# Miniprotein binders against a2bj90, part 59

Target 1, 235 residues: a2bj90
Amino acid sequence: MSRSARRKTSALNTVLRVVEVFASIQGEGPFTGTYSVFVRLAGCNLRCPFCDTRYAWSLEAGKPLGVEELVEEIARYEPSLVVITGGEPLLQRHPLNSLVEGLESLGLRVQLETNGILPAPARDEQLWRVYHVVSPKDVPVRVPGAKLHPSWVDYARATGRAWFKFLVANEQHVREVAEYVAKLGIPRSRVYIMPLTPEKLDMKELLELHSRIASLAVKWRLNFSPRLHLLVQLP
Key: E = the ipSAE of ESMFold2; O = the ipSAE of OpenDDE; V2 = 0.75 times the mean of E and O plus 0.25 times the DockQ between their complexes.

## First folded at step 6 (miniprotein)

Design y36 (at its last look DockQ between E and O 0.67; V2 from the best seeds 0.00; counts 0 for: pae E 3.2 > 1.5)
Fold by OpenDDE base, look of step 7:
Structure y36 (fold): chain B 235 residues (1-235), chain A 83 residues (1-83)
Amino acid sequence: as target 1 above (235 residues)
Amino acid sequence: NPEDEEDAQFLLRLARIYQRAAERAARKGDYEQAIYYLELAVKLLEEALELLSNPEIRKQIEQILQTTKELIEAYKKLLEEQK
């Protein structure tokens, strides 16, 4: 391979398609309440009917940003956590590993949000070292084309750096989650259930839904994830 | 059972929330989302019927359930026409 081909492949591994970068509080999962910088990557391999970030589905919705520039931008916020989210961040796996390397070199903690369709990180990837919140879309909501890659269960067992977050609307959904995680051998301590919220709920309805799903979490001995950002009206 | 009645009433409120979400989706031409939310509403209505004992209330919910199923079929047709 010519020096020119290596330079073009190296340049492609250093650019991310980014929709937005913003500081907020992590509203969901095991890091709820953490002051975080969110990096929303463009492109998704799903089209979930309930998706609240549909504007991120296309790769073209993101701007090309260099990894170095993005690391500098993130560092200026002095975050307690960097949350990499989007459509599906692992669609940009190569430059994402470079981003993680840059962030870790600054001592920044990183959490990835993924739908779990793509394989978990391998041991030689920088992504192996970060935290992962996997949001399966095959249970209970059954999005077409969604299937949890089995390597995420193995990764969770090997590293203890993965959690699984499921969208639920009622007790039947919670039952389906409980059966699913039992079948896959996912420890209940790594499972979060989160309210499936339609767009434009009022605060009263939102609180009532949170209360009911939280009660179901206790009943079923699962962790509860709020949508804290919606409750406190943050991004 | 008072607890069953409270749970049923919650499920009915939640079904109404998803029905409103479906209507908003349909107004935007997003029939896939509309169908999804109505199918969720159907499940919640069916679950509520399991908890409800009052024949008059049951009859009303059965009618809402039937209307919701009919609306799903209407949106499925509209979704196929968009393809």
Scores: ipSAE 0.520, ipTM 0.806, lowest interface PAE 1.0, mean pLDDT 92
Fold by ESMFold2-Fast, scan of step 6:
Structure y36 (fold): chain B 235 residues (1-235), chain A 83 residues (1-83)
Amino acid sequence: as target 1 above (235 residues)
Amino acid sequence: NPEDEEDAQFLLRLARIYQRAAERAARKGDYEQAIYYLELAVKLLEEALELLSNPEIRKQIEQILQTTKELIEAYKKLLEEQK
């Protein structure tokens, strides 16, 4: 590591650009139903057409918060799970490792939500030890620039701490997911499909999309992720 | 599991969800999002057609599919004009 790069990462490893911190229920993925604190980090390396958090795309959307201050704020909620999400949290990788270290020192379970474009954690990163839900945007939703980094498959196999969560709208999407994960060697037990829900749906529309994708999960022998917070009207 | 098979009417209702979302996006001038949702609706309409053998119902869905594809092209033209 160069001295200049080390100096810059050291300087930045105590400050995060944070959009919001709030308590809710994890509505998605393997920890659905868990009382959680959500930490939305600013900045994203994608511009997904279906994105419902466009307010987080810019790093300037986030307020600079010290890692220690953020750990204290999160701890006051006494959560069962800390969900670090945002645009793309790994854009702030170095201070994120410091945040994870602080949270783990308090015995808090941490889950990262990532688009998987940037590499998976290395063994010497604090991020190696926490849970990751990787949401690829190359398949099936075909967002430009959204190629999954191959290291995520190796990380999942080595640690058992990564799952792959795919937004799907129809059976063709599910077929493409099944082919994609088979090609990459991702076990079906690590794969979730989740309904792609536009904003401002009523309850009947939400239930219909959930029902369809859940049925397809059974048919294709994949796990199903709801968007439970939407169904129960939580943030 | 035979119960996994979706009926075409359900798929049509799902297509309408995305079509309505596209209309809301277009009303705000977000043609990129509108096109994206209409493309999802197209696939659902195509999947509904694969489940149906009735020629009259198939023709109705084919007409909706054609109209949806024409709307996608119209929105692509509007999107180019915004650039």
Scores: ipSAE 0.650, ipTM 0.836, lowest interface PAE 1.2, mean pLDDT 88
Fold by ESMFold2, look of step 7:
Structure y36 (fold): chain B 235 residues (1-235), chain A 83 residues (1-83)
Amino acid sequence: as target 1 above (235 residues)
Amino acid sequence: NPEDEEDAQFLLRLARIYQRAAERAARKGDYEQAIYYLELAVKLLEEALELLSNPEIRKQIEQILQTTKELIEAYKKLLEEQK
């Protein structure tokens, strides 16, 4: 059996628990502004107080969907980027690697969003070749059990395909992030700070939060991430 | 210092954003989220006090700060009862 045929057979037999699939603009991090399809996977290993996607915490919130069927659905959108997010997508690591293989075979660019508790991809994983935005949850708010796996720093250094993104609300948070990334040896060029934006902000409030955090990013020599989808009112 | 006054007013507006977010979270019974937002508001209010010089305004903000801290303690008690 050919390598392509074996991969197709594996994808057919592999299932992901999926909460939603939708098209939008990537509003955060290094790929801000890119026309994207978002795949939100069910299940999370954290219960963060600032989570804005609580509906994805339970694995039961997702519907089982075959990987091959999912690849076909994603392809119909003709995306420039496929964003795999969740909950925590790495809880479904095995079928996720199958999904990535299917998307790669169509030439689609993939970005994973992860809280970084589970290890970075190994060289023999399909996930090795995709982009990663890692959002550690042990700084500035220290969520129990939310320690960043050290392999993410090694992975970022070895591949250049990982960035680290932190939600912040004030200068104390930014100082804590700066100390954290310095201690771990994460270069500032791979670090984004992003405004914590509660629900139901009017545009003036949203812009004020962006302005404050952007000014802090400049002051602390860190990259700034907007929440562009909120500014342009997209999902 | 006019620049300090302008900066303080900006911080006060941000604190109100988080106070309203905390109120919404508390209505849903999510005291973890409510406490999180109130603690952010406390930090912003403290930062604003360092910049404010008008004693009447300072006294008003100090009162709000104390009331906010008391509310945090009340929500912590409610959160423990949920656990």
Scores: ipSAE 0.365, ipTM 0.722, lowest interface PAE 3.2, mean pLDDT 89
ESMFold2 (binder alone), look of step 7: mean pLDDT 88; pTM 0.860

Design y37
Fold by ESMFold2-Fast, scan of step 6:
Structure y37 (fold): chain B 235 residues (1-235), chain A 83 residues (1-83)
Amino acid sequence: as target 1 above (235 residues)
Amino acid sequence: NPEDEEDAQFLLRLARIYQRAAERAARKGDYELAIYYLELAVKLLEEALELLSNPEIRKQIEQILQTTKELIEAYKKLLEEQK
């Protein structure tokens, strides 16, 4: 196939349904504090009761955007990190691999946020080479249908490029996380606990929840993820 | 132990955060979310009770815990009525 024809086919076949693209600070996980561009993809395979981004649940919430156009938009921000999130971004796996390839060609660091229900990347996917923050919803928050795919543990062990970030509200949740990761063989060094923060909290309430979960992280020898963007009032 | 009593009061404040969030959800008719938050509050109240030996404070928390559990059951009935 000619290069021109291949490029045209790629543009037609590699379209992502995108809800929003914006610059902010990564407020969560191992890259907390990093100047980032967020790419929120449409569609989700869960209906978490506590979900703050219900507007992204439908695939139709996203506008079609070509991979090349999206790469150019992201690059204009000159980010230290590209955070691909959603909904569940792995629902758009095929064009997502093409996006990652384009971003890596520019030397950009990419992090995927995923609920981990769909399988981890295979070695022949572009997604194999980027960072993943997996947020299981089966434990401790018990969302129906949210079973973590076992391939994520194998991927983490093989690559060192996955971390597991758990929403927690109390010490019983932390205990359940500790038991869960021990059973699966996930090292504590790759585990983050993060406060489950309802909407419309005042600053004192946000700080109290953060303080409690941080204290539990120290007690249980786990890493702590803030929700820094909430504390500094960024998107 | 005075430290345990202060820690228990902190856990009570955290339980109240989730209880107020549940109230906001219930006012919007989101009983699934309201139940979810109240169940988080129940665990925080149970954790507070494990720290406390003072009978008067324990009795107050046990009453709050029982009221919270009864509210969960009421919201479960309202949720079924929406189906």
Scores: ipSAE 0.588, ipTM 0.862, lowest interface PAE 1.6, mean pLDDT 89

Design y38
Fold by ESMFold2-Fast, scan of step 6:
Structure y38 (fold): chain B 235 residues (1-235), chain A 83 residues (1-83)
Amino acid sequence: as target 1 above (235 residues)
Amino acid sequence: NPEDEEDAQFLLRLARIYQRAAERAARKGDYEEAIYYLELAVKLLEEALELLSNPEIRKQIEQILQTTKELIEAYKKLLEEQK
């Protein structure tokens, strides 16, 4: 086989393990309400007790898809935002940078959702130029193995393209978040608190929880993230 | 205080939701998840106690709080046995 054919085969071998691709509305964070395509990557480096997507924990849960094939699938939805989530998407960092390059070449806006354990993007990565919503799991209730990599604070400061989203159940959690972000020097404008929703809440309970956490956000001068998809019954 | 009573009722309802989530997790053998939700319930019950002045109601909540803490310790033992 020729060198050209071998190089072409190697380039096409940039593969992501993908659990699902679907269109919905972004229900969380700074882009709440945006028509989005969600790309859920397989594999996770945490085992969060409140995790809604345990089916994505194993890399084997994902079907191997070539980056070019995935870019074409995403583009057909004509989304305003591409949300790359997981598991932990940065576990597949090399092919993820290639995916981001392909999506940006089409003018698509990209947001990653990450637990922030792995380092933030370096300037020479395609990931440097996209948006990141970082969900630390070392506060308010510590998940074993979770620790925010300090480079995420530097990345947020340098680029303005990272926000920090925390799951909270009560005022003590909000206090712990406020202390945590102050200690790390994260501006309040970059911080979202979001309701920690247990499974099978009725609509009244879900609204009451949202109302409580939103009120705490006002009291503590932090941003509030709903879980809008739960309120409107979307994926 | 009527406002404190309404807040306390909400916190008690939310604590019950987390207790049910813990029960489901424990039934599956996921004691780590069960402990997590029970610890959230403990904090909510403690917050409710700060808002309530009625001695009889406070005593009932204190009993639930104690039972919840005992259940956390039991699940911690079961989690250690899984290792």
Scores: ipSAE 0.000, ipTM 0.285, lowest interface PAE 13.1, mean pLDDT 83

Design y39
Fold by ESMFold2-Fast, scan of step 6:
Structure y39 (fold): chain B 235 residues (1-235), chain A 83 residues (1-83)
Amino acid sequence: as target 1 above (235 residues)
Amino acid sequence: NPEDEEDAQFLLRLARIYQRAAERAARKGDYETAIYYLELAVKLLEEALELLSNPEIRKQIEQILQTTKELIEAYKKLLEEQK
């Protein structure tokens, strides 16, 4: 097959496996409170015991959507922020770069949520230009197979476009996070701790977990991320 | 002092949140998740003990901690039986 025919075939097959697209408020991290469209990509390279989105673990959970079709769907929401999440969105890295280029061409701001196992973007990727919230699953939550790729620390220093968001349940977790980020040279200003909230909590339980982790953030001089969408009962 | 006792009660309520999550997971036969949440509860109970000097309250938390550790071992056996 000629190179031209092969390129045409690749362009026709530029698709993402998408689980869901919906509007909500970003409830977590540095952009908490922002009107956002969430794009959940299928497939994940971890099986976290506390995972709320187990339905997205398999690539087959996603329907194939063309990048241009997905950009148009997202644009109809007129969001202040597009949050690309998953599973693990970097498993679909190549079409994801095309999606990001399409969204940026419309002036839309993009944030990626990633477990950080796969390498950070290279300078020639469209992903280099967008925001990344990296949620390591090795420390403190100790998910088997998880390990933060060291390139994420370099990316954060080079761009100022990455933050590290850690799920924590207790003060021992916060201590482990503090030690971990110190060893890696991650500035405290780039670090968020967030309550590890099991499913089916009532409002009192949600508030108590938030209160505890917020207090520990103050004590340990780290940023606090709520799970605001849970508190206000949004998806 | 009264503040330490209130803080310990707060940590006990947080431990209970994870213990209830473990119970829900165990009822579905998901012992990996149940063990995971109970281990989080153990750390909260240990933190509560570090705050307390009252022997009677301390004894009660030590009893809860021991029961939680025994439940973890029971779920580990059930998990092995699933494999």
Scores: ipSAE 0.558, ipTM 0.850, lowest interface PAE 1.8, mean pLDDT 88

Design y4
Fold by ESMFold2-Fast, scan of step 6:
Structure y4 (fold): chain B 235 residues (1-235), chain A 83 residues (1-83)
Amino acid sequence: as target 1 above (235 residues)
Amino acid sequence: NPEDEEDAQILLRLARIYQRAAERAARKGDYEKAIYYLELAVKLLEEALELLSNPEIRKQIEQILQTTKELIEAYKKLLEEQK
């Protein structure tokens, strides 16, 4: 293959469709409270009814941005954590691995948020080395087409770098999560339940949902994830 | 049991949160989202009924549950009309 063609292919493979880049506090999951920069990638393989980020569903919602340029932009924030989210970031898997390589070369900690439909990282991917918060949408929230890929359970057990975060609205949801993770052999220490918060809740409503789901986490001996950014009114 | 009554009141307030979210979605013509949230409200209302023994209060909540289920069916018809 010619060097020119190889360079052209490489350049295309290092472009990501990016919706937004912004600094905030990680409000969810095992790194709650961490000063983070969020990178929202375009495109999603689900159409969740409760989705707050419908503007990111289409790949066309994202601006094409080179990996090197994006790494430099992220680094200027001097974050304690880089959160790569979307849509579904694994839809852009190949340039995403290049982004992760660049971020790790700077010593930055990376967390991926994924719906877990696409397979977990293989050992030869840069993504193998970073943290993953997997948010299944088959149980308990029953989004059509949302089946967790079984490789995520194997990845979690092999690496200790994956957690499973479930949206829940009621105790029946929590019961279904407990049964689901037991059946799959996911340790409870790797499981978070998080309140399913609709858009435009007032502070009293947000606190009531958080309080209820936190109480259920204690009762069922699962970890609790807040949506801290909503409570403190950050993006 | 006073503790069960308090828990039931919490569940009823949570059901109202999802019902209000469904109303907001329906106003924007998003009947898929509205149906989704109303189905969450139904489950919360059912959980509350399991905790309540007062016949008058149970009847009132059963009526709310029935009207919520009827609203879900109405929104399903409106969703079909959008297709």
Scores: ipSAE 0.538, ipTM 0.852, lowest interface PAE 1.9, mean pLDDT 89

Design y40 (at its last look DockQ between E and O 0.70; V2 from the best seeds 0.74)
Fold by OpenDDE base, look of step 7:
Structure y40 (fold): chain B 235 residues (1-235), chain A 83 residues (1-83)
Amino acid sequence: as target 1 above (235 residues)
Amino acid sequence: NPEDEEDAQFLLRLARIYQRAAERAARKGDYEKAIFYLELAVKLLEEALELLSNPEIRKQIEQILQTTKELIEAYKKLLEEQK
């Protein structure tokens, strides 16, 4: 391989397509309440009808940012956690590993949000070291093309650094989640159910839905994920 | 059962939330999203009917359920026309 081909491949591994970078509170999953910098990456391998971040579906919706520049930008916020989200962050796996390396070198904790369609990190990836919240889109709602990659279950067992977050609307959805995680051998302690909220809910409706799903979480002995950012009106 | 009635009333409120979300989606030409939320509403209405004992209320919910199913079929046609 010519020196030119190596330089082009190295340059592709150092640039991310980024939609937005912002500081907020992690509103969802095991890190709820954590002061976080969110890095929303562009591009998604799904088209979920309920997606609240449709503007991130296309790679072209993101700006190209260098990994080094992005690490510096994130570091300025002094975050307690860096949350890498987007459409599907693992579509940019190579530069994402470089980003994680840079962030970890500064002692920053990293959490990835993924739909779990793409394979879990391998042991030789920088991504192996970070926390992952996997949001399957095959249960209880069925998004076309969504299937949890089995390697995420293995990764969760091997590392203890993965959790699974499911969108639910009612008790039947919670039952389907319970059956699904039992079938896959996912420990209940790693399972979160979260309200499936449409856009523009009023606060009363939002609270009522949270209350009902939280009660179902207790009944079914699952963890509850709020949508805390919606409840406290943060990004 | 008072608990069943309260649960039914919640399910009906939630169904209305998703119906309104579907209507908003449909007004934007997002029929896939509209169908998705209406299908959730259908499930919630069906679950509510299992809890409701009052024949008059049941009849009203059955009518809403039927109308919701008809609207799903209408939006499916519109979605096909967009492809």
Scores: ipSAE 0.705, ipTM 0.882, lowest interface PAE 0.8, mean pLDDT 93
Fold by ESMFold2-Fast, scan of step 6:
Structure y40 (fold): chain B 235 residues (1-235), chain A 83 residues (1-83)
Amino acid sequence: as target 1 above (235 residues)
Amino acid sequence: NPEDEEDAQFLLRLARIYQRAAERAARKGDYEKAIFYLELAVKLLEEALELLSNPEIRKQIEQILQTTKELIEAYKKLLEEQK
């Protein structure tokens, strides 16, 4: 009784800085088309020039929310997938492991989106058991400070639970991605290229960028990720 | 080669998408974002140029490419002045 009460109290005292929680369709990566709840965590360790979520860069942008409260809010949506994104969610690693534990106890599938600068999960973390989409920013978009931690390649080989998703704008980018993943020993089956779409594009422009990058994915024998939510006008 | 010319025109339209995004960023004083998008446009212009053999069209694209590179350098100077 007292141990159970202490555990529950400790979990309620674990806090995440949360920017937003909303239901949508996962528009990107290996789970494209899945009904999902998105949890955007505050804080980021990069300042990408093309970033569309600059409002999440500061930890102060996030409201403190207890892990149990967040699990309850997510569960109300009855999602097929919980997408934890940010900023950079691994900046809040300790309470994030507690969140993952709570979500998995409900049988919910969890996906992390990360820039891969911070190390991949260790075997004793709850995060070891969930899916990860790693978006390196060192290649091809060359964001300063954005070096992929080598442990992500080891994690991908050991678990089969990581994919690498690259923003690309042109064929030179795709060539650089192909060379990069070959050098690191990342299987092409784990690699997605995704169109780099600026803000305020019309539908024709969005389709043209998607068409070009999809064509290059076929040519270079890589997987293609759309940005489906943009095409169907969802958040 | 008509197919190469169609492909080149498509790449030029993609370059224009990024050039317009750079213009929007520059109008807001975001020169870092503008430079980033112009550099994407430069590569698309270079890719289009590789598909084209017509000297007149090549000269026009080379002129656009040079002007774009000069604009990138101008924005780099403006970005340093914002510090």
Scores: ipSAE 0.652, ipTM 0.878, lowest interface PAE 1.3, mean pLDDT 89
Fold by ESMFold2, look of step 7:
Structure y40 (fold): chain B 235 residues (1-235), chain A 83 residues (1-83)
Amino acid sequence: as target 1 above (235 residues)
Amino acid sequence: NPEDEEDAQFLLRLARIYQRAAERAARKGDYEKAIFYLELAVKLLEEALELLSNPEIRKQIEQILQTTKELIEAYKKLLEEQK
């Protein structure tokens, strides 16, 4: 690609609205415990009552950052994993694909967190090649306006690069998740249940919720996701 | 069954976690969050009742369950007034 063509491409699709970039531990899902850099993108297509990151709901909460400079900032942390989250990152899909391309050119592993309302990646997207943790909000928590796009199940089967993570508070919720994933044909090995933890819990409360949901995960033969960052008091 | 009674007491402690979280949310005027947490508590209380046979304990929990449901309806009214 010529210098002129690179400049034109950069001018059209190189800016993301970013709320925060920080290093921490991935506390949830299949990559729990991994030293990670989190990139929180602005904007969300849901208003979940339990959301812990309401400050990312509006696109105006994000500051514009060039993708090239963002890649350099991320690389300086020397992460084992780059977690792209938000809000809902797929609202900024086009420049997000540019970010993924830059990160992969440096050999960095990327995981996307999404509520799954927007479609899964197409084969011609850079997002096709990254890992995805999909957190549907239509079952069991029944957030209005949430509906998992069917393409995520197809994507998971075609690539093996998607997992499904569900917030649960009780056994009825776990039963609903089990029925939902069976109906959709999602194998248990791809399913995580995670305790629904209100804000400002003390350690005893956190551990009791974790203990209950972990026991249910064993009973129902599903994977358990902690919220490890809360247990170890990291962001 | 002592295991069922122990399990029920655990579920009651979890329900109280969500009830306290709902109260914190309601004090900040966030009735949508408060309702969400109270509905989680209701389900946990119902699960605990399925495990309990002691009539005095069951009566107390059924009273808490009814009070919680009434609070949900009160918060729904307050949420509608905020529209």
Scores: ipSAE 0.788, ipTM 0.911, lowest interface PAE 0.8, mean pLDDT 92
ESMFold2 (binder alone), look of step 7: mean pLDDT 88; pTM 0.866

Design y41
Fold by ESMFold2-Fast, scan of step 6:
Structure y41 (fold): chain B 235 residues (1-235), chain A 83 residues (1-83)
Amino acid sequence: as target 1 above (235 residues)
Amino acid sequence: NPEDEEDAQFLLRLARIYQRAAERAARKGDYEKAILYLELAVKLLEEALELLSNPEIRKQIEQILQTTKELIEAYKKLLEEQK
C-alpha cells in the first residue's frame, strides 16, 4: 500500500498533528540530563498564563504526520529517550497509542508530558507501559479549567511510572503543593518542584530562581527539577 | 538576625525578577501574565517581611507591597477591558 493510501485509510488512528521534532537534552523531571528527541504535538485544553509554547495551543499549528513516518524520523536520532509533549498530547490519544506502540517495538524509552486533566492510561493502552510526567495546573498557580484526574494518582501507585511536577515561585507555592499532594495521597517521592522562570532572564536571575527552589525542595523533602536546557542554552 | 537579613534581601531580589517580568508582559498588553508575576512577587515580599524586624526596612517593603497590590488591581481592570 502506498504511504498516501495508508494515511488516507488510517487518518483517525495513525495521523498526529505535530508542531516540531528536535533533539536536545531532557532538562526537567526524573530524566534530567538524558539525550532525548522531543515530539511536540499540537492542541491544548488549557490557556496557562505562564505558557511558553502558545504557538502549539491550536491543533492547526501541527502538521499531519503518519505514525510510521514519525517513528522513522525519531529513530534516526538514536535517542536514549523520546519525550512526547505539546500542547496536551492526550488530546490526540488514539494515534498517540499507535505512536507509542511503534516506538516501543524499536526498544525506545518513551516519556509523556501531560497536564493530567484527561484520564491516566488504562491497562489495555500502549500508554500504560511508558513514563508520564504529570504537571497539574490546579495548584499552585490555579489555571481556569484545570483539575487533575484522580486516575493519575492510582496509575502512579499501581505502576511507579508517573511523577508530578509543579511550577513554583515561592515558599507559599511549595506549601500549597505539599498540602495538595498530601490530600490526594501522592507519595512525596513522586513529586518534583521546578522554578517558574519568566522569559528573557539573564543567567544570574535564572540561577537565583533555581537556587531558591532547590533549597525549598530540601527543606520540604521534595524532589527538585531544574530547567537544565535553559541553564545550558539548549532548546 | 544577620542570616535573616541576607535571606530577606535574596527574597527581595527574587520579587524584583518577577516585577520586571510583569513590566515586560504589561508592555506587550499581556495583563494576565503581568498579574500572575506580580502575585508571585507579592508572596516573596510577604516572606521577606516575616524575616525582617527593622522597622524602617519593614516600612519600605510594606510600601512596595502596597504599590504592587495596587498595580495588580489596575492590571485586572485593564484585562477586563480587553474581554
Scores: ipSAE 0.486, ipTM 0.831, lowest interface PAE 2.1, mean pLDDT 88

